# Ledger of designs, part 32: VHH binders against EKC/KEOPS complex subunit cgi121 (cgi121)

Target 1, 174 residues: EKC/KEOPS complex subunit cgi121 (cgi121), of Schizosaccharomyces pombe (q9p7j3)
Amino acid sequence: MILPLFPETQVHVFVYENVSNCAAIHEQLISQNPIYDYAFLDAATILYKKQVYSAIIRALEDRRDEQMKTKTIHSEVILSLSPKTEISSAFRQFSMTKKSKNIVVVKIDSKLTEEEEFERLDKLVEGNRVEFSDEELQKLIDFKVLKKNYKLDPSTLENPLASILSSIALRGYS

## First folded at step 6 (VHH)

Design pb63 (from pa1 with G99S; framework vhh_7n9e_1)
Fold by ESMFold2-Fast, scan of step 6:
Structure pb63 (fold): chain B 174 residues (1-174), chain A 123 residues (1-123)
Amino acid sequence: as target 1 above (174 residues)
Amino acid sequence: DVQLVESGGGLVQAGGSLRLSCAASGFTFSSYAMYWGRQAPGKGREWVSGISWRGGSTAYASSVKGRFTISRDNAKNTLYLQMNNLKPEDTALYYCAASLFPYSTDEADYDYWGQGTQVTVSS
C-alpha cells in the first residue's frame, strides 16, 4: 500500500483468525527476535481499517520528526493506537497476548511484496488469513475491549470511528 | 455548528501569486486532516493538496507540486494554500475539506466541506 503522505513507505497489513500459536509468537516478541519485526495487534482491539492506518500515519510522522517514544517503527504503531503516550499501557491495550485468537499484523518498510510477506508470515503464524476489511474486522472485534481502550460511553459508542480517530490524532496533545 | 469558509480568491495574471485561507469553526480542528480541492469549468473535482492534523505531513497533486504550498495554524483554526507561478489551467473554484482520516484523497472520506472561492488566471 502507498500512503499519499508517505509515498516512499511500503505498508502491508494482514489479518489472521483462529491463530493457535499466539503463545509461541509472544515469546519471540519478548525475546526481540528480529524475524518477528512486525506490529502484532490483538484483533479484538481493531474495528476499522482507518484505525490501523491512522496509527501508522501517526507513527510515521513521529519517526520523521525524530519524536518516536519506542525503539522501532512497529512498536510506535502500537503506541499510536493508544489515546495516551504511556508505552506500557498501550502495549497492554493493543498488543497480541499469548491468549489472543485473532491478530492484525502490520509491516512497515517492507523490502518484499505483499505475497512474499504473506509467505514469510505463514511460517510464523498458525492461523487462517482473512481480508483486511472493515467487514472482516467487525467479526473479530470485542466491543468491551474497544470501549475500555478508548473510554467510550453510549453516546460515542454509536459513532466510534470519529472518537477513535480523534484519540489517535490527539495523542499527547489533549 | 460546523463551518469552513474560504477566502483569498480573485483574478490574477499568469505567473502571479494568491494566498487562500480557510477558516474553520464548530469542530476540533487539530483532530482533522485538511485538504484543498478544485473544480474547473466543465471538469470534475480534483484533489489539490492535503495536510495532516499537526501539519507534519503534506502531499500535492503532480500538477501543482513545486508551485503550491499547503500549511495550517491550529491555534487560529485556519488552513492556507500559497499559490505561486499560477497558470491559466489553475482557473477553478477552490474549496477546503476536513477529514478525520489523513490518508484519503477520496472525497467520500471527507467529513466537512467549504463552499469555495473562485480563482481566475488570465493569460
Scores: ipSAE 0.271, ipTM 0.629, lowest interface PAE 4.0, mean pLDDT 88

Design pb64 (from pa1 with G99A; framework vhh_7n9e_1)
Fold by ESMFold2-Fast, scan of step 6:
Structure pb64 (fold): chain B 174 residues (1-174), chain A 123 residues (1-123)
Amino acid sequence: as target 1 above (174 residues)
Amino acid sequence: DVQLVESGGGLVQAGGSLRLSCAASGFTFSSYAMYWGRQAPGKGREWVSGISWRGGSTAYASSVKGRFTISRDNAKNTLYLQMNNLKPEDTALYYCAAALFPYSTDEADYDYWGQGTQVTVSS
């Protein structure tokens, strides 16, 4: 996808369900293997395409302003999903774990085309590719996790989009 | 209670300048991306410019790039459009819009917009 206010930035988002090798991927992320330089998110935490794109946009703005709090743009995406500024908390809330079953994978500034990234990522991830769409994401979300991560009450949980996007936009500003 | 109120339009000669303002109230201005659009008589709406939450990123339609500058003041809940080197083709109703999802030029994603301020450029 090309974002109108970041036209020079290539963004790819991939969704995999029924992933069987999350433990192996997690070990590669812990060892900081550069082949795995992506944001690997637990799909249980993602309800909307706009949630992911808002976090990407926040991370890109922080990079442009030289205000990134983490070492890579991909880790900044993970931080940007959190309503809090604490890095460890954001990673515990949104990153894939050894026990994750469904994942969302973000790549920014790829030197590869979307199809080439798919070929590369399909070798790393043992799971089924699905469309990056609100419909598919809504099959994978865990509403208990979403409620806890964004501190949603029952009335907000019926239509949480505005609360989630506001939390991402205002992280660290009040 | 949400209001977007544009001002600063008027009649100006080709080659002149105008500065438009959009005063926002009733929502958390700093959590919304802001946009300027325009509509000429008998034509559809055209996206003109956009600015991110804190002003760190801006974009312009090719027809105005280099002549117009978008900016915002979050402390004053105000959006601006500085228009230089105006052309008769810039004659239109100029309106501001707010979107919680940033970087959308699709009007379906706009949450709020104002009624507009008229800009007329004479040859």
Scores: ipSAE 0.221, ipTM 0.604, lowest interface PAE 4.5, mean pLDDT 87

Design pb65 (from pa1 with G99K; framework vhh_7n9e_1)
Fold by ESMFold2-Fast, scan of step 6:
Structure pb65 (fold): chain B 174 residues (1-174), chain A 123 residues (1-123)
Amino acid sequence: as target 1 above (174 residues)
Amino acid sequence: DVQLVESGGGLVQAGGSLRLSCAASGFTFSSYAMYWGRQAPGKGREWVSGISWRGGSTAYASSVKGRFTISRDNAKNTLYLQMNNLKPEDTALYYCAAKLFPYSTDEADYDYWGQGTQVTVSS
């Protein structure tokens, strides 16, 4: 996918359900294995495609401005999902854990084709690929986690999209 | 009520400069990507420039690249377009627009539009 305001940046987003090897993936992330240079998100925290893309745009903007708070663009995507700039809390809130079951994987600036990324990830992730769509994401979300992460009240929980996008866009500005 | 109000248009000679402003109210300006478009009489809309939430990314139509500069001041809820080396072909109604979702290419995803300010460039 090409973003109109970042036309030079390739973005790929993958969704996996019923992943059985999250503990093994988590160990590779802790060891900083370069082959796992992706943003691995817990799907329980993601409700919309626009939520993921907004975090990507925010991370790309921070990179352009030389204002990244983390060491990689993929870590910056994870931070950018959070309404606050506290790195450790953002990772606890949105990153895949050893106990995660469904995950969203983001790759930015891939030097591989989309087909090569598909093949590589299918070897790393023991789960079922599903379409990156609002329909599929809504099957995997945990609304209690979403409410806590974005501090949603009951009135906004019925249609939280604008609130979530505003929280991502305004991270650190309020 | 949501409003986008453009100002700064006028009559200018070829080679001259103008600075357009778009004052926003009624929505959280800093959460929206902002755009300048233009429309000459009897012609379709032409996108001129776009700017992301904090100004970290800007884009320009090839016809204006190098001559126009888009910028924003989120503290003042204002969008700007600095237009240099103006040409008669730049004559148009210039309007600003806002999108909450900045990667959308669909016209239906634009949330707000201004009424525009007229720019006329004489030869």
Scores: ipSAE 0.000, ipTM 0.376, lowest interface PAE 11.1, mean pLDDT 86

Design pb66 (from pa1 with G99P; framework vhh_7n9e_1)
Fold by ESMFold2-Fast, scan of step 6:
Structure pb66 (fold): chain B 174 residues (1-174), chain A 123 residues (1-123)
Amino acid sequence: as target 1 above (174 residues)
Amino acid sequence: DVQLVESGGGLVQAGGSLRLSCAASGFTFSSYAMYWGRQAPGKGREWVSGISWRGGSTAYASSVKGRFTISRDNAKNTLYLQMNNLKPEDTALYYCAAPLFPYSTDEADYDYWGQGTQVTVSS
């Protein structure tokens, strides 16, 4: 996909459910294997397509403005999902873990087409691909995790979209 | 309780070799991926190499790929970095680290428990 505000930046987002090799993927990520140069998110933390897109746009804006807080654009996406500016907290909240079962994978600056990236990821991830859609994400979310990550109260938990997007857009403003 | 102790640095001429060691204690070493990083005088920290918890996968910065080899011995709780074909630009304080969390490339988020070992490469 192409983002209107960043037409020169190729972006792909993939969703996998029932992933059986999260521990192996996690091992590759912490060793910084360049084959795994993606943002691997725990789907338990993602409720909306707009949540992921907002984090991507924020990360790309920070890169454009030379304001990135992390070393890679994929790490910056993970940071940008967090309502706080603390890098360690953001990764603990949103990154996939060895115990994850469903994941969202983001690729920025892909030199491959979506179909080529699809073939590549299918070799790395042992799970079932599902559509990147609000309907599919809502089947994978953990509302207790979402509430804790965004500090949602009961009044916003039933319809949290605006609160989540505001948290991402206003990250760093006290 | 947790300690990482680096050793093996020194002065070496360009084209030479050194092997660095990192002795780990106070935690379950075999459960952590480990990294080597470096910091040259007046410059920021640079990630050098990483190795998975069982040694099944390794990764290297482009500046050292083909010249450096990371390895580990979980029975001895020790991480190694074999450095070959050293260049003056490899001069830095080398330290080992475990990340505070998975998939971090930001130096501020590495769990730097060691003091480092100095490597100086003369031209």
Scores: ipSAE 0.000, ipTM 0.179, lowest interface PAE 12.9, mean pLDDT 82

Design pb67 (from pa1 with G99R; framework vhh_7n9e_1)
Fold by ESMFold2-Fast, scan of step 6:
Structure pb67 (fold): chain B 174 residues (1-174), chain A 123 residues (1-123)
Amino acid sequence: as target 1 above (174 residues)
Amino acid sequence: DVQLVESGGGLVQAGGSLRLSCAASGFTFSSYAMYWGRQAPGKGREWVSGISWRGGSTAYASSVKGRFTISRDNAKNTLYLQMNNLKPEDTALYYCAARLFPYSTDEADYDYWGQGTQVTVSS
């Protein structure tokens, strides 16, 4: 995928449901195994494609500005989903956990095609790949988790997209 | 109320310069990617330039690249377009627009539009 404001950056996003090996993947991420250099997100926290792309764009802006707070672009994507700049809180809120069932996987700066990345990920993730679409994401979201992570009140719940995207864009400035 | 109010348009000689401003109110300006578009007499709408949330990324239509510079001041909730070496073919109504999501080029994803300010370049 090419982003119009970052045309030099290759982006792939994959969605997996009914993943049975999240505990094993989580252990690989803790050990910082370079084979697992992806952003592994809990799908319970993601409602829109635009939410994921906004976090990616924010992370890419922070990299361009030499303002990354984490060691990799993928960890910066996870941080960028959070409305706050606290790294550990962001990872707790949005990262895949040992108990996750559905995940969203982001790869930035891939030298592989989307199909080649899928073949690689299919060996790492024991689950069913589904389309990266708002329709599929809305089947996997946990609205209680979403409300808590973004501090959504009843007035913002009618249009959570605007509030979520605003929170991502403003992280560290409000 | 959400408002985008353009200013700085007017009549200018070919080769001259103008600086357009777009004052935003009623929404969190720093959360929105901002854009300039224009519509010339007898022609369709044309995208001119875009800028990301903090100005870390900018893009320009080929017709204006090298002559126009887009910038923003988030503390003042203001978007700018510095227009240099103006040509008669730059004559158009210039308007600003705001989008929460900078990735999509879909016109339906523009959240807010300004009224426009007229720029006329005489030869």
Scores: ipSAE 0.005, ipTM 0.385, lowest interface PAE 9.9, mean pLDDT 86

Design pb68 (from pa1 with G99E; framework vhh_7n9e_1)
Fold by ESMFold2-Fast, scan of step 6:
Structure pb68 (fold): chain B 174 residues (1-174), chain A 123 residues (1-123)
Amino acid sequence: as target 1 above (174 residues)
Amino acid sequence: DVQLVESGGGLVQAGGSLRLSCAASGFTFSSYAMYWGRQAPGKGREWVSGISWRGGSTAYASSVKGRFTISRDNAKNTLYLQMNNLKPEDTALYYCAAELFPYSTDEADYDYWGQGTQVTVSS
């Protein structure tokens, strides 16, 4: 996928359910294995495609402005999902953990096709691929986690899209 | 009440310049990506340019790249389009649009858009 405001940037987003090797993946991430240079998100925290894309765009905007707070574009995506600018909190809130069951995987600046990235990820992730769609994400979300991460009250929880996107767009500004 | 009000259109000679403005009210302007689109008589709508929430990213249609510059002033809730080296084929109604999430140039994904300002370029 190519984002219109970042036409030279290749973006791929993958969703896996029933992942059995999250602990092994987590170990590779903490060891900074370059083969695992992706943003691995806990699907329990993601409700909309637009939520992921808004974090990607915020990260790309920060990179263009030379305002990234993390070392890689993929870690910047994870940070950008958070309404706060504290790196450790963002990773605790949105990043995949040893106990995760369903994950969303983001790749930016890939020189590979979507199919080639799938072939690589299939060797790393032991789970079932599903479509990156709002319908599939809605099956995997944990609304208690979503409410806590974005500070949603009962009135916004019924239609949280605008609130979530505003939180990502205005992170650190409001 | 959400409003997007375009201004600055008019009649200019080929090779001339115009500066369009779009005044936004009724929503949190700094949370929205902003776009300029245009529609010439008898033609479909064409995306012209886009700018991200803080202005860190801009994009242009190939037909205007190098001649037009999009910018925004979030303190004034205003979007701008500086148009240089205008051509007769730039004649169109120019409108601004707002999108909470800046991933699409498709008009169907816009949250709000204005009625437009007419630009006519004579040869």
Scores: ipSAE 0.161, ipTM 0.546, lowest interface PAE 4.8, mean pLDDT 86

Design pb69 (from pa1 with L100I; framework vhh_7n9e_1)
Fold by ESMFold2-Fast, scan of step 6:
Structure pb69 (fold): chain B 174 residues (1-174), chain A 123 residues (1-123)
Amino acid sequence: as target 1 above (174 residues)
Amino acid sequence: DVQLVESGGGLVQAGGSLRLSCAASGFTFSSYAMYWGRQAPGKGREWVSGISWRGGSTAYASSVKGRFTISRDNAKNTLYLQMNNLKPEDTALYYCAAGIFPYSTDEADYDYWGQGTQVTVSS
């Protein structure tokens, strides 16, 4: 997948449900194993495809402008999901944990085809792949987590997409 | 409460230039991707150009790439389209639109749009 605003950037997004080895994956991420150079997100925090793509676009803009706050484009995607600029808070809110059950995995600048990334990730992730679609994401979301992460009040619950995307767009801007 | 008001259209000779402006009010301009589209008489709407929330990323239809430049001033809540080397086939009603998602050329992803400003290129 190539985004029109970044036509030369390869982007792949994968969704896994019922993942049994999140603890093992988390240990590899802590060890900074280069095989695991992906953004591993907790699916409990993701409601829309546009939420993920908006974070990717924000991260790519920050990379192009030499304004990344984190070491890698994948960690910048995780940061970009957060309405705040504090890195540790963003990772606590959106990254997979040892206890995660469903995950969203983002790969940017892959040297592999989408099919080759599927084969590689299927060896790393012990779970069931599902389509990256709003329908599948809505089965995995935890609305209590989403409301807390984006500070959604009753007035924004009827249009959470607009509030979420605005939060991503305005991160770090008062 | 929400308004997008285009200005700067008019009659111009082929090879000439025009600068269009779109003044936005009633929403948080910096939270929205902005677009320019156009509609020639008897035709559907065509996407012309898009710009991301902070102005860091731009995209253009192949027919205008290299001739048109989209820009925005978030402090002034204003979107611009600099049109150079205008051709008779650029004659159309030009409208601006706002959408929260900067990827889409689909009108269904636009939240707001203006009524447009007429551009006529003669000769």
Scores: ipSAE 0.175, ipTM 0.579, lowest interface PAE 5.4, mean pLDDT 86

Design pb7 (from pa1 with S30N; framework vhh_7n9e_1)
Fold by ESMFold2-Fast, scan of step 6:
Structure pb7 (fold): chain B 174 residues (1-174), chain A 123 residues (1-123)
Amino acid sequence: as target 1 above (174 residues)
Amino acid sequence: DVQLVESGGGLVQAGGSLRLSCAASGFTFNSYAMYWGRQAPGKGREWVSGISWRGGSTAYASSVKGRFTISRDNAKNTLYLQMNNLKPEDTALYYCAAGLFPYSTDEADYDYWGQGTQVTVSS
């Protein structure tokens, strides 16, 4: 995808359902294996494409402005999904776990094409690839998780997009 | 109520300058990307410029790049457009818009719109 504010930054987003090796991937992430330098998100936390892109843009702005709070751009994407600045909380809320079944994978600054990144990820992820679309994401979301992460009430839950994007924009404020 | 109110338009000679303001109320201004668009007589709407949530990122249409500067003051809930070296071709109704998605040139992503302020450039 081309981001108008970051036209020279390559961004790839992949969605996998029915992943059978999340425990193995999680161990590699804990070990900080450089082969796994991606943002691995639990799809139970992602409802919209705009949610992911908003977090990416926030992370890219923080990197450009030398304001990143984490060590990598991919960990900064995970932090940027959270309405709070607490790093450990953001990772607990949005990162893939050993028990995850569906995941969203973000790659920034790839030297590879989308097709080449897919071939690489296909060797790491044992699951079924699906389109990165609102339709597919809505099949994988857990609304209880979404409500807790963004503190949504019944009125907001009817149309959560505005609340989610506002929370990402205002991380570190109100 | 959500309101976007533009001001600062008027009549100016070619080569002149104008500063437009857009006063926002009724929503959390600093969580919205802000935009300036324009509509010239007999033409459709065209995107002119955009600015991200905190003013860290800006973009411009090729026709205005180098002549116009977009900025925002989140403490005052106000968006600005500094227009220099104005041309007769810049004559249009200028309106501001707000979109929650961090940046988009697609009007479908804009949540709120102003009524516009008229800019006329003669010579």
Scores: ipSAE 0.361, ipTM 0.674, lowest interface PAE 3.0, mean pLDDT 88

Design pb70 (from pa1 with L100M; framework vhh_7n9e_1)
Fold by ESMFold2-Fast, scan of step 6:
Structure pb70 (fold): chain B 174 residues (1-174), chain A 123 residues (1-123)
Amino acid sequence: as target 1 above (174 residues)
Amino acid sequence: DVQLVESGGGLVQAGGSLRLSCAASGFTFSSYAMYWGRQAPGKGREWVSGISWRGGSTAYASSVKGRFTISRDNAKNTLYLQMNNLKPEDTALYYCAAGMFPYSTDEADYDYWGQGTQVTVSS
């Protein structure tokens, strides 16, 4: 995908369901294996494509402005999903865990083509790739997790897009 | 009640300058990407410029790049468009719009629209 504000930045987003090797992937992430340089998100926390893209744009703006709080652009994406600025909380709330079953994977600044990234990720992730679409994300979301992460009330849960995007935009500014 | 109110339009000669303002109320301005669009008489809408939530990122249509500058003041809930070296082809109704997605040139992503302010550039 090409983002209008960052036309030189290549962005790839992949969604996998029924992933059987999350524990193994998690160990590689803890070991900081450079092969796993992606943002691995728990799909239980992601409801909209716009949610992911908003976090990506926030992270890219922070990188451009030399205001990143984390060491990599991918960890900055994870932080940017959170309504708070605390790094460890953001990772607990949005990162995949050993118990995750469905994941969203973000790659920024790939030197590989999209097709080559697809092939590479398919070797790392033991699951079924599905389309990155609001329809597919709706099947994987956990509304209890979403409510807790964004502090949504019952009325906001019926149409949470505005609240989620506002939380991402206003992190650290309200 | 949500409102976007444009001001600053008028008549100017080619080569002149104008500064447009868009005053926003009724929503959390700092959560929205803001846009300037225009519509010339008898033509469809044309995207002119956009700016992200806090003003960190901007983009421009090729027809205005280098001549127009978009900016915003979130403390004042106001969007601006500084227009320099105006051309007769810039004659149009200029309107502002707001969208929750951090930036989109697809007008379907715009949630709120102003009524516009007329800019007329004489040759």
Scores: ipSAE 0.225, ipTM 0.604, lowest interface PAE 4.5, mean pLDDT 88

Design pb71 (from pa1 with L100F; framework vhh_7n9e_1)
Fold by ESMFold2-Fast, scan of step 6:
Structure pb71 (fold): chain B 174 residues (1-174), chain A 123 residues (1-123)
Amino acid sequence: as target 1 above (174 residues)
Amino acid sequence: DVQLVESGGGLVQAGGSLRLSCAASGFTFSSYAMYWGRQAPGKGREWVSGISWRGGSTAYASSVKGRFTISRDNAKNTLYLQMNNLKPEDTALYYCAAGFFPYSTDEADYDYWGQGTQVTVSS
């Protein structure tokens, strides 16, 4: 997809369900293996395509403005999903863990096509690819996790899109 | 109640300039991406420009790029459109809109709309 605000930036988002090797992937991320230079998110935390894209836009703005708080654009995407600016909390809340079952993977600034990135990721991720769509994400979400991460009450939990996007937009502005 | 009120339109000669304002109330302005759209007589709505939550990112339709500048002041809950080197084909009703998703040019992604301010550019 092309982002009108960043038309020169390649953005790819992939969704995998029933992933069996999250512990191995997590180990590679901790060792900073450059082959794993992606944002690996726990799908239990992602309800909407717009949630992911809003975090990407925040991260790209922070990179352009030289205001990134993390080492890479991909880690900045993870931070940008959080309603708070504390890096460790954001990673604890949104990153894939050793126990994750379903993941969302974001690649920014790829020199490869979407299809070529799929071929590369299919070698790294032992799971089933599914479409990046609101319908597929709704099958993988954990509403208890979502409620906790965005501090949703019962009135907002029924239709949380506006609240989630507001949290991402206002991160760092108290 | 959510309210978006545009101002600054009027009659101007080709080559002239106008600055439009959109005053927002009733919602958290800084949580919304803001947009300018226009509708010329007898034509459909056309996306003109968009700006992200804090003004860090802007985008323009190719027909206005280099001539128009979108900006915002979150402290004043106000959106602006500076229009330079106006052409007769810029004649339209200009309206502002608010949406959470700052990458979209699809009006279905907009949550709130103003009623617009008329801009007429004479030859």
Scores: ipSAE 0.132, ipTM 0.557, lowest interface PAE 6.0, mean pLDDT 87

Design pb72 (from pa1 with L100Y; framework vhh_7n9e_1)
Fold by ESMFold2-Fast, scan of step 6:
Structure pb72 (fold): chain B 174 residues (1-174), chain A 123 residues (1-123)
Amino acid sequence: as target 1 above (174 residues)
Amino acid sequence: DVQLVESGGGLVQAGGSLRLSCAASGFTFSSYAMYWGRQAPGKGREWVSGISWRGGSTAYASSVKGRFTISRDNAKNTLYLQMNNLKPEDTALYYCAAGYFPYSTDEADYDYWGQGTQVTVSS
């Protein structure tokens, strides 16, 4: 996917359900294995495609402006999903865990085509690929987790899109 | 009560300049991406330019790139469009719009629209 301001930046987003090897992936992330240089998100935290794209845009703006708070663009995407700027909190809220079952994987600045990234990720992730769509994400979301992460009132849970995107936009300014 | 009020339009000669303003009220301006669009008589709406929440990122339609500059002042809740080297083809009603998702050219992603300010460029 190409974003209007970042036309040279290649972005791929993948969704996997029923992943059986999250513990193994988590160990690779802790050891900083470079072949796992992706943003691995818990799908329980993602409700909309626009939620992911908004975090990507924030991360790319921060990288361009030399304002990244984390070491990689992928960790910056994870931070950018959070309404707060505290790195540890953002990772606890949005990153996959050893016990995750469904994940969203983001790759920025891929040297490979989307098809080649699919082949690579299929070797790393033991799960079923599904379409990156609002419909599929709605099947994997945990509304209790979403409410906690974005501090949503019960009334905003009925249509949380505006609240979520506003929180991402105001990170560091509210 | 949400309002977007455009101003600064008028009649100008080809090659001239105009600066449009859009004053926003009734919502948290800094949480919205902002856009300028235009509509010429008898034509559909055309996306002109967009700016991210903080003004750090901007995008332009090919037809105006290099001639128009979008900017915003979040302290004043105001969006601007500096239009230089105007052409007769730029004649249109110019409106501002606000949406939560940055860089959308899809009007379905806009939450609020202004009524517009008329720009007429004579040859």
Scores: ipSAE 0.123, ipTM 0.548, lowest interface PAE 5.5, mean pLDDT 87

